# Ledger of designs, part 1: VH-VL binders against q7v2x8

Scores and structures below are computed, not measured.

Target 1, 220 residues: q7v2x8
Amino acid sequence: MKLILRGIANEFIKSFSFKNFEIDQNFFDKLITKEAPAAANLITENEKINSYELAKLKLILEKHFIKLSNIYSNNRETVLSGKSLKINSTFLKIKDLENQLPLDPSYLKKDILHKGTVRSGDRISSNGDLFIIGDVNPGAIISANNNVYVWGKLFGIAFAGKNGNKNASVASLYLNPLQLRICEIVAIGPKEKPKGQHPEIAILEDNKIIIKPYFLNQNL
Positions, changes and structure headers below are counted from each chain's first letter, unless a header gives other numbers; Kabat numbers aren't used for antibody chains.
F, E and O stand for the ipSAE by ESMFold2-Fast, ESMFold2 and OpenDDE, each averaged over both directions (binder to target, target to binder). V2 = 0.75 x the mean of E and O + 0.25 x the DockQ between their complexes.
[cut] marks letters that were taken out.

## First folded at step 1 (VH-VL)

Design co1 (framework fv_cosibelimab)
Fold by ESMFold2-Fast, scan of step 1:
Structure co1 (fold): chain C 220 residues (1-220), chain A 119 residues (1-119), chain B 112 residues (1-112)
Amino acid sequence: as target 1 above (220 residues)
Amino acid sequence: EVQLVQSGAEVKKPGSSVKVSCKASGGTFSSYAISWVRQAPGQGLEWMGVIIPIFGTANYAQKFQGRVTITADESTSTAYMELSSLRSEDTAVYYCARDLYGDYYFDYWGQGTLVTVSS
Amino acid sequence: NFMLTQPHSVSESPGKTVTISCTRSSGSIASNYVQWYQQRPGSAPTTVIYEDNQRPSGVPDRFSGSIDSSSNSASLTISGLKTEDEADYYCQSYDSSNHYWVFGGGTKLTVL
């Protein structure tokens, strides 16, 4: 079973055990950082969930400002339980149920697209890729769990792969950063400044940050 | 508990070289940069350079380029600063410091090594 | 290529507030973060402020940092002065164009 949440900083899919809902209330406090109302959809396959269990889930979600809006299930008793609680509930065959699951809707929300200059003192952090359309000035810090792409000049600090992704990269139209970091590997600046003003990419090879020209027709 | 432990005081003649060590313990040596800072008696702090141990990559202040070499040995978790062509003006306490990237500050400092240059 | 200028010394009575300035000679003070280090006689420096205004764990909330772009200066403010605050204080910032750390000349704080 999966609980699909909307209206929070990022959309995400979470699977829960009904038997442990009351015990895991502290877990929801960590996931819900804002008191903004949100909506959730519950997707179950062949699990039978009775009215009491659904009511407990509904109450736990409501304490965290989440409304249980829709239930989709291949179990008719679960659908009836949802309807008895005035929740929109729909029976779907397993193949059709798969069509209700996002293809990872959190992927689009984890990535950040920032348009405009990132100024000294600004800090932008992404849980996925970070895309900047603009310059990153000295004194700015940008970071991402995956890749950092700057469609402009990078003069500040860039940190890619901050959750341990060694395949992460930092790319810019003009790469001249104060400091670069990919995973645990740090470079305080290149041994020599980049020649000319052409796009470059920084990657990890053999535990070293290597900077090379970046061509638009290459795969990252 | 992180510690940076430096080698003992040295007395050197003008024109010679000195090599000061800085041994890191209690943390992951290769995950941090190590900066070197000196302080002449009664004077302020002066940055000399930095090493990123996992690369062996160093960067030096303009004043010290050509005279200073900073190296690291990951197997012993030790950084080294070697200063050549010593002059009396190089008499100072030499500090190593852990350079924490992402938060831009020196979070741990060595105890300092006094280098005296005299005839 | 830039210099950070601090007053040579400052003195104030116990319980009072003191402010130490750090002025950047070229380029904006806001272009790079400013750190503040405390050094007592015979000891290595320790960090009291980083990233303009952040305190490391264990540093009392009497210590605060600020940036004033109009005067191109950073300031370290110490309230409720205690005798143990007597020390030399250094500001530090990064020169992005040369990839150098730059220290201010230092300020000797005397609590009289």
Scores: ipSAE 0.000, ipTM 0.403, lowest interface PAE 18.8, mean pLDDT 77

Design co10 (framework fv_cosibelimab)
Fold by ESMFold2-Fast, scan of step 1:
Structure co10 (fold): chain C 220 residues (1-220), chain A 121 residues (1-121), chain B 112 residues (1-112)
Amino acid sequence: as target 1 above (220 residues)
Amino acid sequence: EVQLVQSGAEVKKPGSSVKVSCKASGGTFSNYAISWVRQAPGQGLEWMGVIIPIFGTANYAQKFQGRVTITADESTSTAYMELSSLRSEDTAVYYCAREWDYGGYYGMDVWGQGTLVTVSS
Amino acid sequence: NFMLTQPHSVSESPGKTVTISCTRSSGSIASNYVQWYQQRPGSAPTTVIYEDNQRPSGVPDRFSGSIDSSSNSASLTISGLKTEDEADYYCQSYDSSNHYWVFGGGTKLTVL
């Protein structure tokens, strides 16, 4: 079986068996460093997986803020197990399972403008800048190869500079995220809660994420 | 460290049901699964089933399907194993055990002290 | 389904080394992790080895685990035997086809 973990620019494939199903700290440390996914699709071929094993996988993924979103299988019992856990599960013939493999990320638009709330379990990624007009709720993950701008409140996880751009930034009208990341540098929330409704920006300086007030002044 | 404390010994009539409790202390109850294992006098260990409390999902060994029900109450950090239609061969010590599955290893690392269930007429 | 077969009993003198085997009847022993539990009379089992060869905190380095693919067996080795090592030892592995745990029949270790 294959677990497709969709990150920002790329999709990551984790192949495993029941013995190799153990997702350890090293696996997640590597994902945090390279790319943090927010959603996963499970693809299984000719395997019968019960609801207990799927629930274990779901639990492990959710502890790392990853939603097990879809299950694709050519085994009807596996599909039933997924549905029993309220996971979108689809029966597909073997030939069609290959169509669920990752696509070249170059198909994505460079800059993305999203209008509306990004809800728990949602993930939005951009190959350029990402602009959100709305709130990003806890459990949501947003990311960009360049900058992330949230014209609203940021409570979820935000990643900027995913392709190594150390000049990338994350800005929000209320910066209170579960996790911030710029390139490979991670910060778990701000050290202090935002004061009032003051906008802030996170930038990478000397290999450290610093947060400061964000003032827009085009004339000066 | 995590500790599992089980309810006291029970004496039951054939055809009745027994419900054994397993209370967890220390650690986060939702971070692991709880398995139930029994051991008849002078015999080996036999796995009965498991529950993942956070999802309310349980799985049972084929031998006990239809007779065993494993549940959990997250508010009290307590797991329960109920075995129905008791027979004399169900006389055994029943153990709960933590199955560490959050970035941990396979199998069971913390065990309850055991509950003796005697089935006699 | 598969079975895990252990010797019914083993014995050895204090200070010596003993090895307890656990043989899988079908499928590879390496397909799933093997754990070892120690059970003293009147007590609940405690883990002495997990993930084939790892020791929990507090378990002496005299205890070690190994996998032998040629005999399709896991082994628990206890060196420098002490009288407090007397106990029943159980191996355990996962049955992926049925999604449940399988225990070996247990081995009674006697030290003199």
Scores: ipSAE 0.000, ipTM 0.473, lowest interface PAE 11.3, mean pLDDT 78

Design co3 (framework fv_cosibelimab; at its last look DockQ between E and O 0.09; V2 from the best seeds 0.00; counts 0 for: pae E 3.0 > 2, placed apart)
Fold by ESMFold2-Fast, scan of step 1:
Structure co3 (fold): chain C 220 residues (1-220), chain A 122 residues (1-122), chain B 112 residues (1-112)
Amino acid sequence: as target 1 above (220 residues)
Amino acid sequence: EVQLVQSGAEVKKPGSSVKVSCKASGGTFSSYAISWVRQAPGQGLEWMGVIIPIFGTANYAQKFQGRVTITADESTSTAYMELSSLRSEDTAVYYCAREGYYDILTGYFDYWGQGTLVTVSS
Amino acid sequence: NFMLTQPHSVSESPGKTVTISCTRSSGSIASNYVQWYQQRPGSAPTTVIYEDNQRPSGVPDRFSGSIDSSSNSASLTISGLKTEDEADYYCQSYDSSNLDYVFGGGTKLTVL
């Protein structure tokens, strides 16, 4: 069973069971807005949840300014329990139930867009993607849990995939960094300058950082 | 500034019902919970129930379940407590108290109404 | 469900320190926040401490709250006692699993 919290500015996922009636306080710690209640969707597969258990969950969520908005279940009695509490409840087969889950937990991560030159001594860190519109000078450090995109020249140090994302990339209009890192893998900058100014992308392949010209591409 | 203003004193006969109002001013009515707490003459504070207006959810102390009903009207920022089948031992001052969503609901009553005296006598 | 137990009365001289206890009958006192309310005759209660040890604006720092897990109790401490501190004091906690609120029986503080 999964409880998916959605709000104006955030989404959170929690897996739990009703064996213990209390829900961890840390589950609710990152409420971003109190202007309107955050919404929660409850997703269960074959689990039967009675009206008493569901009412208890509803009260616990409402204590934290969260509305139990939708129930999606492959258990007909759980759907009836939800309807008896006036919650929008829908019976779904397991195949369709999967479509109600968030596809990527990085959805919770905040992307940063920075406009301007990143100067020697500056440090910019993103917990999502990092977009720079400007040059990154030698002595600057930029980093992201996902991708790093520099719409300018990259001469400093760039780290992508800090949170273990091996599919992360570093791309720039002129890629000549002092150092690149993707996850655990480090590459020291090239000994000679690129022959021309053209967009390039650095990615992990076979546990090595590979630099390619940037084209419209998707991972095959 | 937040204020809770309650309706005036009531005198009721045994077996009747009473409905007390609590009007909130200042702040957002829907972003808090309202509890009702009573105090018999010379006695302590006794919690009766709560409503969270934005959800329409109410919960009641077991002692009052079946006799108390708490409702809210968001359009007038007013909460109501109705107590039925009145007995002489229901004579008390009835308070409404607000709990705000500062981080979560922690049980903190930050504002109280002035109280409504309900006297039950034949 | 649990009960909160307070002493019925405490008394102390002006300028001294007094401590009022609030003991939880079952479950840990630290499991839920404790608030403290002051009530003078003919008046509605007002908060002096919320969330174990926080003071609302306007409450002097002579008022403090604490939690002792070993005795399963919360305490309200008032230092530098003044005559205007005479009142009934109530502790209150919250059963977060059921949206239930529990008050202690109250303590009458006399300053003489």
Scores: ipSAE 0.253, ipTM 0.646, lowest interface PAE 3.6, mean pLDDT 81
Fold by ESMFold2, look of step 2:
Parts: sequence; C-alpha cells; structure tokens
Structure co3 (fold): chain C 220 residues (1-220), chain A 122 residues (1-122), chain B 112 residues (1-112)
Amino acid sequence: as target 1 above (220 residues)
Amino acid sequence: EVQLVQSGAEVKKPGSSVKVSCKASGGTFSSYAISWVRQAPGQGLEWMGVIIPIFGTANYAQKFQGRVTITADESTSTAYMELSSLRSEDTAVYYCAREGYYDILTGYFDYWGQGTLVTVSS
Amino acid sequence: NFMLTQPHSVSESPGKTVTISCTRSSGSIASNYVQWYQQRPGSAPTTVIYEDNQRPSGVPDRFSGSIDSSSNSASLTISGLKTEDEADYYCQSYDSSNLDYVFGGGTKLTVL
C-alpha cells in the first residue's frame, strides 16, 4: 500500500506494509511546520484492512503530527473500516486509484539511492535528493530536484536544484566534475584537480557556485 | 507504573451473562488497545477481542462474535467485557491486557490484569 | 486461520540451554511478528520476547527469540537456565484474515 505524505511545502510517497512501517526522522523533519501539521492520504489496492489495524495506523501517524485525511481503496471492507473511524474514505476501482497519485508520474517527490558506478552514457534523475554510492564517470549525467551526494569521485555532470531550489548543493568525496549546475547557474570544471583529500560541497552564494570543504558534524 | 485491576471472581448459572471490569491506572488509557484473553483451567490462552477506548468500537474473535461485548469508559479508565449465554465450557480465568507501544502496528501485551475467575455451574 | 504448534513440555538442568519451538500451520511465520509470553503458576502472563527477537526492559539477555523460515517456525531460547524460569511459555502471532491474536498451545518448562 501507499501513503502520500504532505506537509506545507512538499509531499512524498511512501510504500509500506504494516510489519515494516517506519517514519524516519528525515521525512518527519521535512513534513512538519509550526503553522500546520502534515497530512496523509492512504491508497490501497486489493488489501483488506480491518478497523483495528487502521486505528493503530491513525494513532501512529498522529503521534508524528500527521493527520490521516483520506483513504482510497478498491476494497469495500477497507473503505468501511475507514468510515467507522470517521476518516474520509472513498471506494475507487483499480484504474481510478492511479488518478490519486501525482499528475506527472515522472515527478515523484522521493529520494534515490544508487549503488554502483554511473557510467558514460548513463543518466539518473531524482525528484528529491540523489545519493550515489560509487563514482560518476565523465560521460554520465546525474540530477536532482534537491541535493546531489556522491560517496565517491564525481567526474561527470551534476545538476542540483533542477526545479529551482537555490539552496541545493552538490557534494562528493572527490569533486572534479566536467560541469556543475545549481538551479540556473552553470560552472565548468576547474583546470586543476582538487587539492587535498577531503569531501567538498558546491553551493550557491551571491549567484555564484562556491566550493568548500564539507564536514557534516563540524563547523566550517 | 501501569496497573490493570479487574473485578472479583464470579459464579454464574448456564444461560446467564457476566460482566468483568478492568480499571487502568498509572498511565494513558484512551489510546492503548485493551484486549481480553481467557484461560480455562489447565488450558492455554485464548484471545477474545480488543478495544481502543478513544475510538469506542471493539473487534472480536470470530468464536465469540455475537456473545461478547467489549466497552470502555474513558472517564473512569475502565474497560468491560460482557459474555452472554454462558456455558460450562466458559469456566475460565478472564484477563484484560494492554497492548504495548502504539508506534508498532503489531504490538505485544505489556501489562496484564490479575485475572477474574468466572465459574459456570448448575 | 492458522495454528501455532508448540511441544507439550520440555525439561533441562540449571545452567543449560533450552529451546522451545513454535510452528505455523499455514502461511509464512514471517508474515507477522511473533511474541513469547511466560506464565508462572497462579500468575498472569508476562512478555519475554516481542517482534520476533526483542526483549522488553527487565527481561534478562539470556532470553532470545529467532525465526526459521525453512521450518516455518519461531523459537524461544533460554540460556543459563534458572529455577525461576520454570513456567508455561506461549508463542503468539496476529492473524489479519480472521482478526485473531493466535496463541500456541503452550509449553511447560521444567527445570530439573
């Protein structure tokens, strides 16, 4: 089943089962604001959920300040369970359940974790953050709506903030790209290789791409 | 800290009903599931049903559907189980039990009442 | 509508290790978490293992739980056996299809 989590500024799609359901702190931090609690819509296909199970899900979401606002299902017992808990619940046939997902299916608000080298000719695009565990070769292009993180050597082209997020960054263990782009600002790679052997981060400052050492647990 | 205290033992005739209470103290009542579990003398544990008090509706094991009614009173932090049309095989110790952390969708029973012996004899 | 089958009794000497099995009759044992309860004579049950292999606070680390998908079973293992461990032990798992907290038949542990 799918839980569409919506905060003031964003939404995410989380696929889950009851046994392995977790809300990690990073998604919670992205969803909650002081002004409004986050909301969730539950979409189920061919799943019978009794009112006891659904009540427990509702309570877990409420502990995380997430209101379960709508249930869409092709299972009538699941719809009745939701109605018994006074949750807006709608029966939809399978073909109509897809209409409750984002209108542009290529625009999914989720992060991508890619393990392995991104080879010449490969392209990876994320609707959230992009995490690469491996190298990004010169002919590869990687992009993200938000941040790009490369746990390896970045030689190819990296594009962060492709939806206009000027706070986006590109970080890698060895930042030597052919081209960097953050939002609309483009920089070509440096003539000289990186000096030192430490992670670097590229950010926008004063409409320019600036490269700095990157240490998450230490002040810069 | 959490404690579940049940009503006292009862002797009943076949065909009558019994209502057992379970008063919770030392913690939050309304958002925790309260189950009823029985144990005939020398026998194993048998789950009967559950209520989450804040929602007010109960769910029952199929074997007991139609004979058992589980309710909760949030103002007194007390759950009730009523079993009707009693038979001699309903002679058992009846426990209330609270499900553990509500953050886990299939929790465990972390607190149990002391048990209430119900004897059905003619 | 599945059943959980346990041996009727097990016995072992103090200081030794005992394992109690819990076999699921239909569907996978891994479909839902397995809990283990201890019941001493004349007392209400208490939880010793939840979520397959987790211990509540206050339960000694000599109690452990495991799942074996090949035999479709769960196991409770008690090492360093003590006389106070003499009790009945029940496994339990949730059945969503029938809305039931299914208990095993129980195992009487005797410490010799």
Scores: ipSAE 0.409, ipTM 0.763, lowest interface PAE 3.0, mean pLDDT 84
Fold by OpenDDE, look of step 2:
Structure co3 (fold): chain C 220 residues (1-220), chain A 122 residues (1-122), chain B 112 residues (1-112)
Amino acid sequence: as target 1 above (220 residues)
Amino acid sequence: EVQLVQSGAEVKKPGSSVKVSCKASGGTFSSYAISWVRQAPGQGLEWMGVIIPIFGTANYAQKFQGRVTITADESTSTAYMELSSLRSEDTAVYYCAREGYYDILTGYFDYWGQGTLVTVSS
Amino acid sequence: NFMLTQPHSVSESPGKTVTISCTRSSGSIASNYVQWYQQRPGSAPTTVIYEDNQRPSGVPDRFSGSIDSSSNSASLTISGLKTEDEADYYCQSYDSSNLDYVFGGGTKLTVL
């Protein structure tokens, strides 16, 4: 079993594998980083987990202020157990479980914070997350191995998930890019977008880029 | 393909120090724990310590606490093990081994270096 | 702290099945995953079983691992024994209480 810990912004923090649910709080204390994880996903392969065991895990996580948000499993009983506890539980084939695993977290050390307008002709690329405090003008190109955050207006080209992270996203206070790319999927934005829009996030869903309002983690 | 290549054999005097290197290639380095395991001639495997390069902090077996230092250089994808106050009993083949999972210390070793013979003799 | 105890040596004829035990001295064997490593003479160890019963790519299905909570032991089973299986085998586990990796003493397998 693998537990994937994520932060408030659903960013990957840490993952660990464990054998059974004989996990005490001391164990978790050793594994939890200084970054406060807010949510966890459980991935199980060929493991039958009953409701009691899941409830125990859930309780332990909650004591650490971590919400057990999702369960992915190729075992039907495990999925049913999760559902019985009102945990979002999804049955997946083994081949699809791999897609729920995070990328190597080493790239997180390579985050870039850029303050200022990214002008036409400029290119900024991060091997981790890319944070822009400012506007990204048309003709600018920004990219990141993981997520792109633009605390401003995004009018240029944004590429997230350079390393194939299908959970990568592009978020902006005003999302009107010339072009969006997440992994291998490309979307072209409209030239004109209504004013007064709220923050939006672009993500991959069913191998398509979808744009939706950007909300913080629901467990906040 | 991931490979761990260690530095060459060492001959040391008692009381001296030895530093063995382990260079990783063919994969990512920073988030995978590197352990050091030694094996005296005709003896079993003995775990010495571990480091996750991205964290920079190593954990050591109690037996070697204060005498072993494990470090990592992310820029060169190289882990190091330094053992001080060498004695004849430290004569062994020293292996580096990579953790099979990233960012945790509870996994298994999936890749091993070729080993480095360290001989301590007067 | 715990120790892992293995038999010093086992032997069997080709084609037969051999089992190597690994007994944990304290705490439950089921508390942490057990790994098995094969070491041929003059070579570095290689992983043959991880997480109690998982086989790495390239390891034949003749190799299998199991856990027996009643005896507080793990076992490596090699079926259809081949000459190439002659090696030293080490079990290994992790102690979450002190963050130590623990190896068994090793077992020399001789193919007769």
Scores: ipSAE 0.077, ipTM 0.639, lowest interface PAE 2.4, mean pLDDT 88
ESMFold2 (binder alone), look of step 2: mean pLDDT 93; pTM 0.946

Design co9 (framework fv_cosibelimab)
Fold by ESMFold2-Fast, scan of step 1:
Structure co9 (fold): chain C 220 residues (1-220), chain A 123 residues (1-123), chain B 112 residues (1-112)
Amino acid sequence: as target 1 above (220 residues)
Amino acid sequence: EVQLVQSGAEVKKPGSSVKVSCKASGGTFSSYAISWVRQAPGQGLEWMGVIIPIFGTANYAQKFQGRVTITADESTSTAYMELSSLRSEDTAVYYCARSPYYYDSSGYPLDYWGQGTLVTVSS
Amino acid sequence: NFMLTQPHSVSESPGKTVTISCTRSSGSIASNYVQWYQQRPGSAPTTVIYEDNQRPSGVPDRFSGSIDSSSNSASLTISGLKTEDEADYYCQSYDDSNEWVVFGGGTKLTVL
């Protein structure tokens, strides 16, 4: 099990089992003074966690003013336990769970405006919306807690709604990413790319990523 | 300015494995896909597979599925192709080639090619 | 899965125009981009046409590419044929359904 603290990438390296669960309260006291986290995501693989165990973890975190915001697990019973406690809980295959871990240290701002090309190996992360004026090349990774807007061509990886915002979107003047992600839902590269693409927006509808043309519309 | 430099010729026995390297220079390695293409003496070009280094994701032609493994090391800008259970019909020149786009959009135009590595399989 | 079919060989005299076809066996030739590669004896292939009809820097304007949906084929046309154009030529496209690169069988161009 891993706890990922929101706002600042941090990880509880120590794996643990709820049967022998012992979270050192000193650890959370130190984190509050050092990093001021406000939320956490829980990542588990095949471990079965019941509602009682999960409620105990939730209460310990809340005592330290940390909200248990999201649960990602490859165990369906653990996901149901989370949902019963009204925590956003998502079933993911084991290979996709790795994508919930922090990738790289990055500047964390509420909204970021980046001007210029985002090149291969570059990584940009935003706690709010992310606006790129330029192209995002293959090999680049961009992410935001809310929306991702690329005023240019998107060929890299884009991740929107990374803290559970299902209303998040990814829009680009030329939407051709290697991978799109909105919340926990992943879409790999365009399967049917029309020649001479036009601006598009990707949104989450019925737990699926849907890509639509982006037209100038009075109702936007 | 982009150049792909491959490892030297190999002579292998049937049933063994060979691992060929392809080092990229003069461009950004992780921005591109690297394909492996072979050519038996007097024959045409045969695609073996591709890797997108930033994802560690590889895709293989069905003929080579289970025998070929394509990997990449971004720190050294080097891609590798390992072919196992070698047979005499695997004797060929093996090329690495770069694509500036991923497969779903541009059809994988191979803009730069390595010089080729001759692999001879003989008993 | 589809195949790309090319003539095995073509020949022409210097100064004339030659055309090499590349026919797709199923699905539309226009649904995916077509590339053309030139391979001289003892050398690695090099790109002469990409994305149906684009020329890389350094490739003479004598080389052109086209798509004909009625015959479901792509064509490479070389005008003002020169002896240095003698080579094997390969077309290439992509199969979205199987996620793999498809090469044509190759055409040997002889300049007499």
Scores: ipSAE 0.000, ipTM 0.414, lowest interface PAE 17.1, mean pLDDT 77

Design ne1 (framework fv_nezutatug)
Fold by ESMFold2-Fast, scan of step 1:
Structure ne1 (fold): chain C 220 residues (1-220), chain A 121 residues (1-121), chain B 107 residues (1-107)
Amino acid sequence: as target 1 above (220 residues)
Amino acid sequence: QVQLQESGPGLVKPSQTLSLTCTVSGYSISSGYYWHWIRQHPGKGLEWIGSIYHSGSTDYNPSLKSLVTISADTSKNQFSLKLSSVTAADTAVYYCARDYYGSEWYGMDVWGQGTTVTVSS
Amino acid sequence: DIQMTQSPSSVSASVGDRVTITCKASQGISSWVAWYQQKPGKAPEPLIYAASSLQSGVPSRFSGSGSGTDFTLTISSLQPEDFATYYCQQANSFPYTFGQGTKLEIK
């Protein structure tokens, strides 16, 4: 079974089994923080999961501010268990379950989720997307082959699209970096601080880095 | 032990925004599951308006979605309803309710007393 | 949206009578039905959850049954305090929907 976790700008896949199901605080501390509103979809094939097991998973996710939004399963009793907990639950054939997975799961496996402040002198690099839950201080450098998301304030250096992905972006709750890079294009930080504290996204358009307000349903 | 109390203006003029607050006592909103707003038109049945999950996620009745906003203030242990562009058809008794979740699902187990809202010039 | 159709719209009964109220869902909702009692000028009070489970503190003369699309609330021996309006509600999915109500009146 797979748990598809949705953050502010991307999705993460986590595989697990109820036979050896042990989720502790360390598991979720590395995955999601209480500061990031999140949702999850559970995808199972033929596994029978009872309402007690689903309720336990739901409660653990809710303690970390994650809503278990949908269950997709090829097991009708698992669907019934989900409905008993008022979770949107849908029976799907195995071929249709693949359509509920994010495209290119191997890409998402390269993603890194970091919880905590990235301090001066720290360097974090991801081969996929990078999600930081915390502030990135001046003197810190964060980088990703694809997108960079900072659920916090960005004061350091952020580098997205390291491998030439011109559709890569850098998003933050407070975007005031010393330097932004997308692919080979470099932008020195804004001369003036943002007028308000609201989420912004930096994208590459016509070989220039453009900063605009962040909207959740943008294709990133 | 757990009590919910609605508050807000009893009279609202057409085209204005109706604002109601539900104050929760004896229980933390952040420990709850869903928190609901329900209304009842004079002489008619119950209509679900929408809900908020303790994380801030909201769900609205599709018939009202463009007009409704529900929000929560965990520090005050309150959640609120805003209904924009009201008309006489929005005259109703408004209730807030807790949707209880334990190991068994219990449904809406605690309701406020209800507050009467009249939309009139 | 799931439509809940309740019958009868009203019923007249005497103390000691057995009263049955039915509720039909427009699609399968398993056992996710709740029943509420509402007295004039008061908020609804929960009676039954999960189609057949009695809410704590509710008298044993109240019982619920059914699964799928057809549900029933039964009061085995009507008492004076039971004269009220009764509502069913599906708890299967959002939006939550209610039956139109059944008014139980003294004969």
Scores: ipSAE 0.000, ipTM 0.403, lowest interface PAE 17.6, mean pLDDT 78

Design ne2 (framework fv_nezutatug)
Fold by ESMFold2-Fast, scan of step 1:
Structure ne2 (fold): chain C 220 residues (1-220), chain A 120 residues (1-120), chain B 107 residues (1-107)
Amino acid sequence: as target 1 above (220 residues)
Amino acid sequence: QVQLQESGPGLVKPSQTLSLTCTVSGYSISSGYYWHWIRQHPGKGLEWIGSIYYSGSTDYNPSLKSLVTISADTSKNQFSLKLSSVTAADTAVYYCAREGLYDYYGMDVWGQGTTVTVSS
Amino acid sequence: DIQMTQSPSSVSASVGDRVTITCKASQDISNYVAWYQQKPGKAPEPLIYDASNLETGVPSRFSGSGSGTDFTLTISSLQPEDFATYYCQQYDNLPYTFGQGTKLEIK
């Protein structure tokens, strides 16, 4: 089985192997040092897990500020155990379980609003959209699984769609980044400074990053 | 009503193995609780020995240095403690207890305790 | 291992008194503390779990509080049957550990 953990403002994926639902509490304390609430999905194949074993896992996770949000299993009794504990539980065939490993949009798409300048050396990551009210200086790196919006000047590095969302965008009131990334596609920033004071948006079209005035393309 | 009852020899000789059994009544061990052994030396406080979930997973106090084995027999609704190579320092009252999985983490039901003396 | 230190080791009190017993953990254990009452020759009886929740059947004069490293058991109006030894226990990390006990004696 696999336990997939997601944090607020910090994206991480960890796979844990459990035997007879034995969990090392000291391992979690060393591995998870974040104070922010997080969520977890449990993915199992053919294993039968009873409701009391599942309740112990739920309580151990909650002790570490982690919510057990979803269970995906190819074992119907494990799914029933999860439902008895009011956990969203879904029966899936083995081939479909593998598709759940990278993506759970329900709790993974958490937007972050940051107010203030992002300074050189700072890094900010979001599991959803990232909104910055302020400037992003050279040497700063900002990233999001979905869109990046900078209500200010963007001079640093911006990375949108970092989990494969090709419809992701980077928008700013003054778009002059050192580097833009959308999914796996990288673009070096403009060599000439923008002369107008109007917002622009960078989007991925035909595997190339293109920049347009924002108001001409309101859906991206 | 859940009741726990310890049983075993009250006198054990040094270097022998202490064997104790906890019999659970009014509740099934297989219903998903952790089951614990705790001891209390004469005039001293409580010391946790170890625990078992009925599936066979066990946890032991590291200070007992691999001398402890806890096992469960769901057909008899019992779980047991074996402590190898006992010394006079193992003289104590031994308790078994249940720890709740869903509602309570503390030990909500205790046996009455059984006195074990290690002496030649 | 997490050390649980109780204070005082003993306290003398009269019926009707308000009594407080404290328990300090050597590291942050959130709220994973239980309190037990033990009378001479008897098994410990649970009083409090999760630092502040009263066990079923325990009189309302008992209360628990605290989080992190500092925990308190309070008896608001001491009764004759309350003279006993009290133990705190952490269940945050293995091995589970108990405080050394606080003996509550009649004054």
Scores: ipSAE 0.000, ipTM 0.399, lowest interface PAE 19.3, mean pLDDT 78

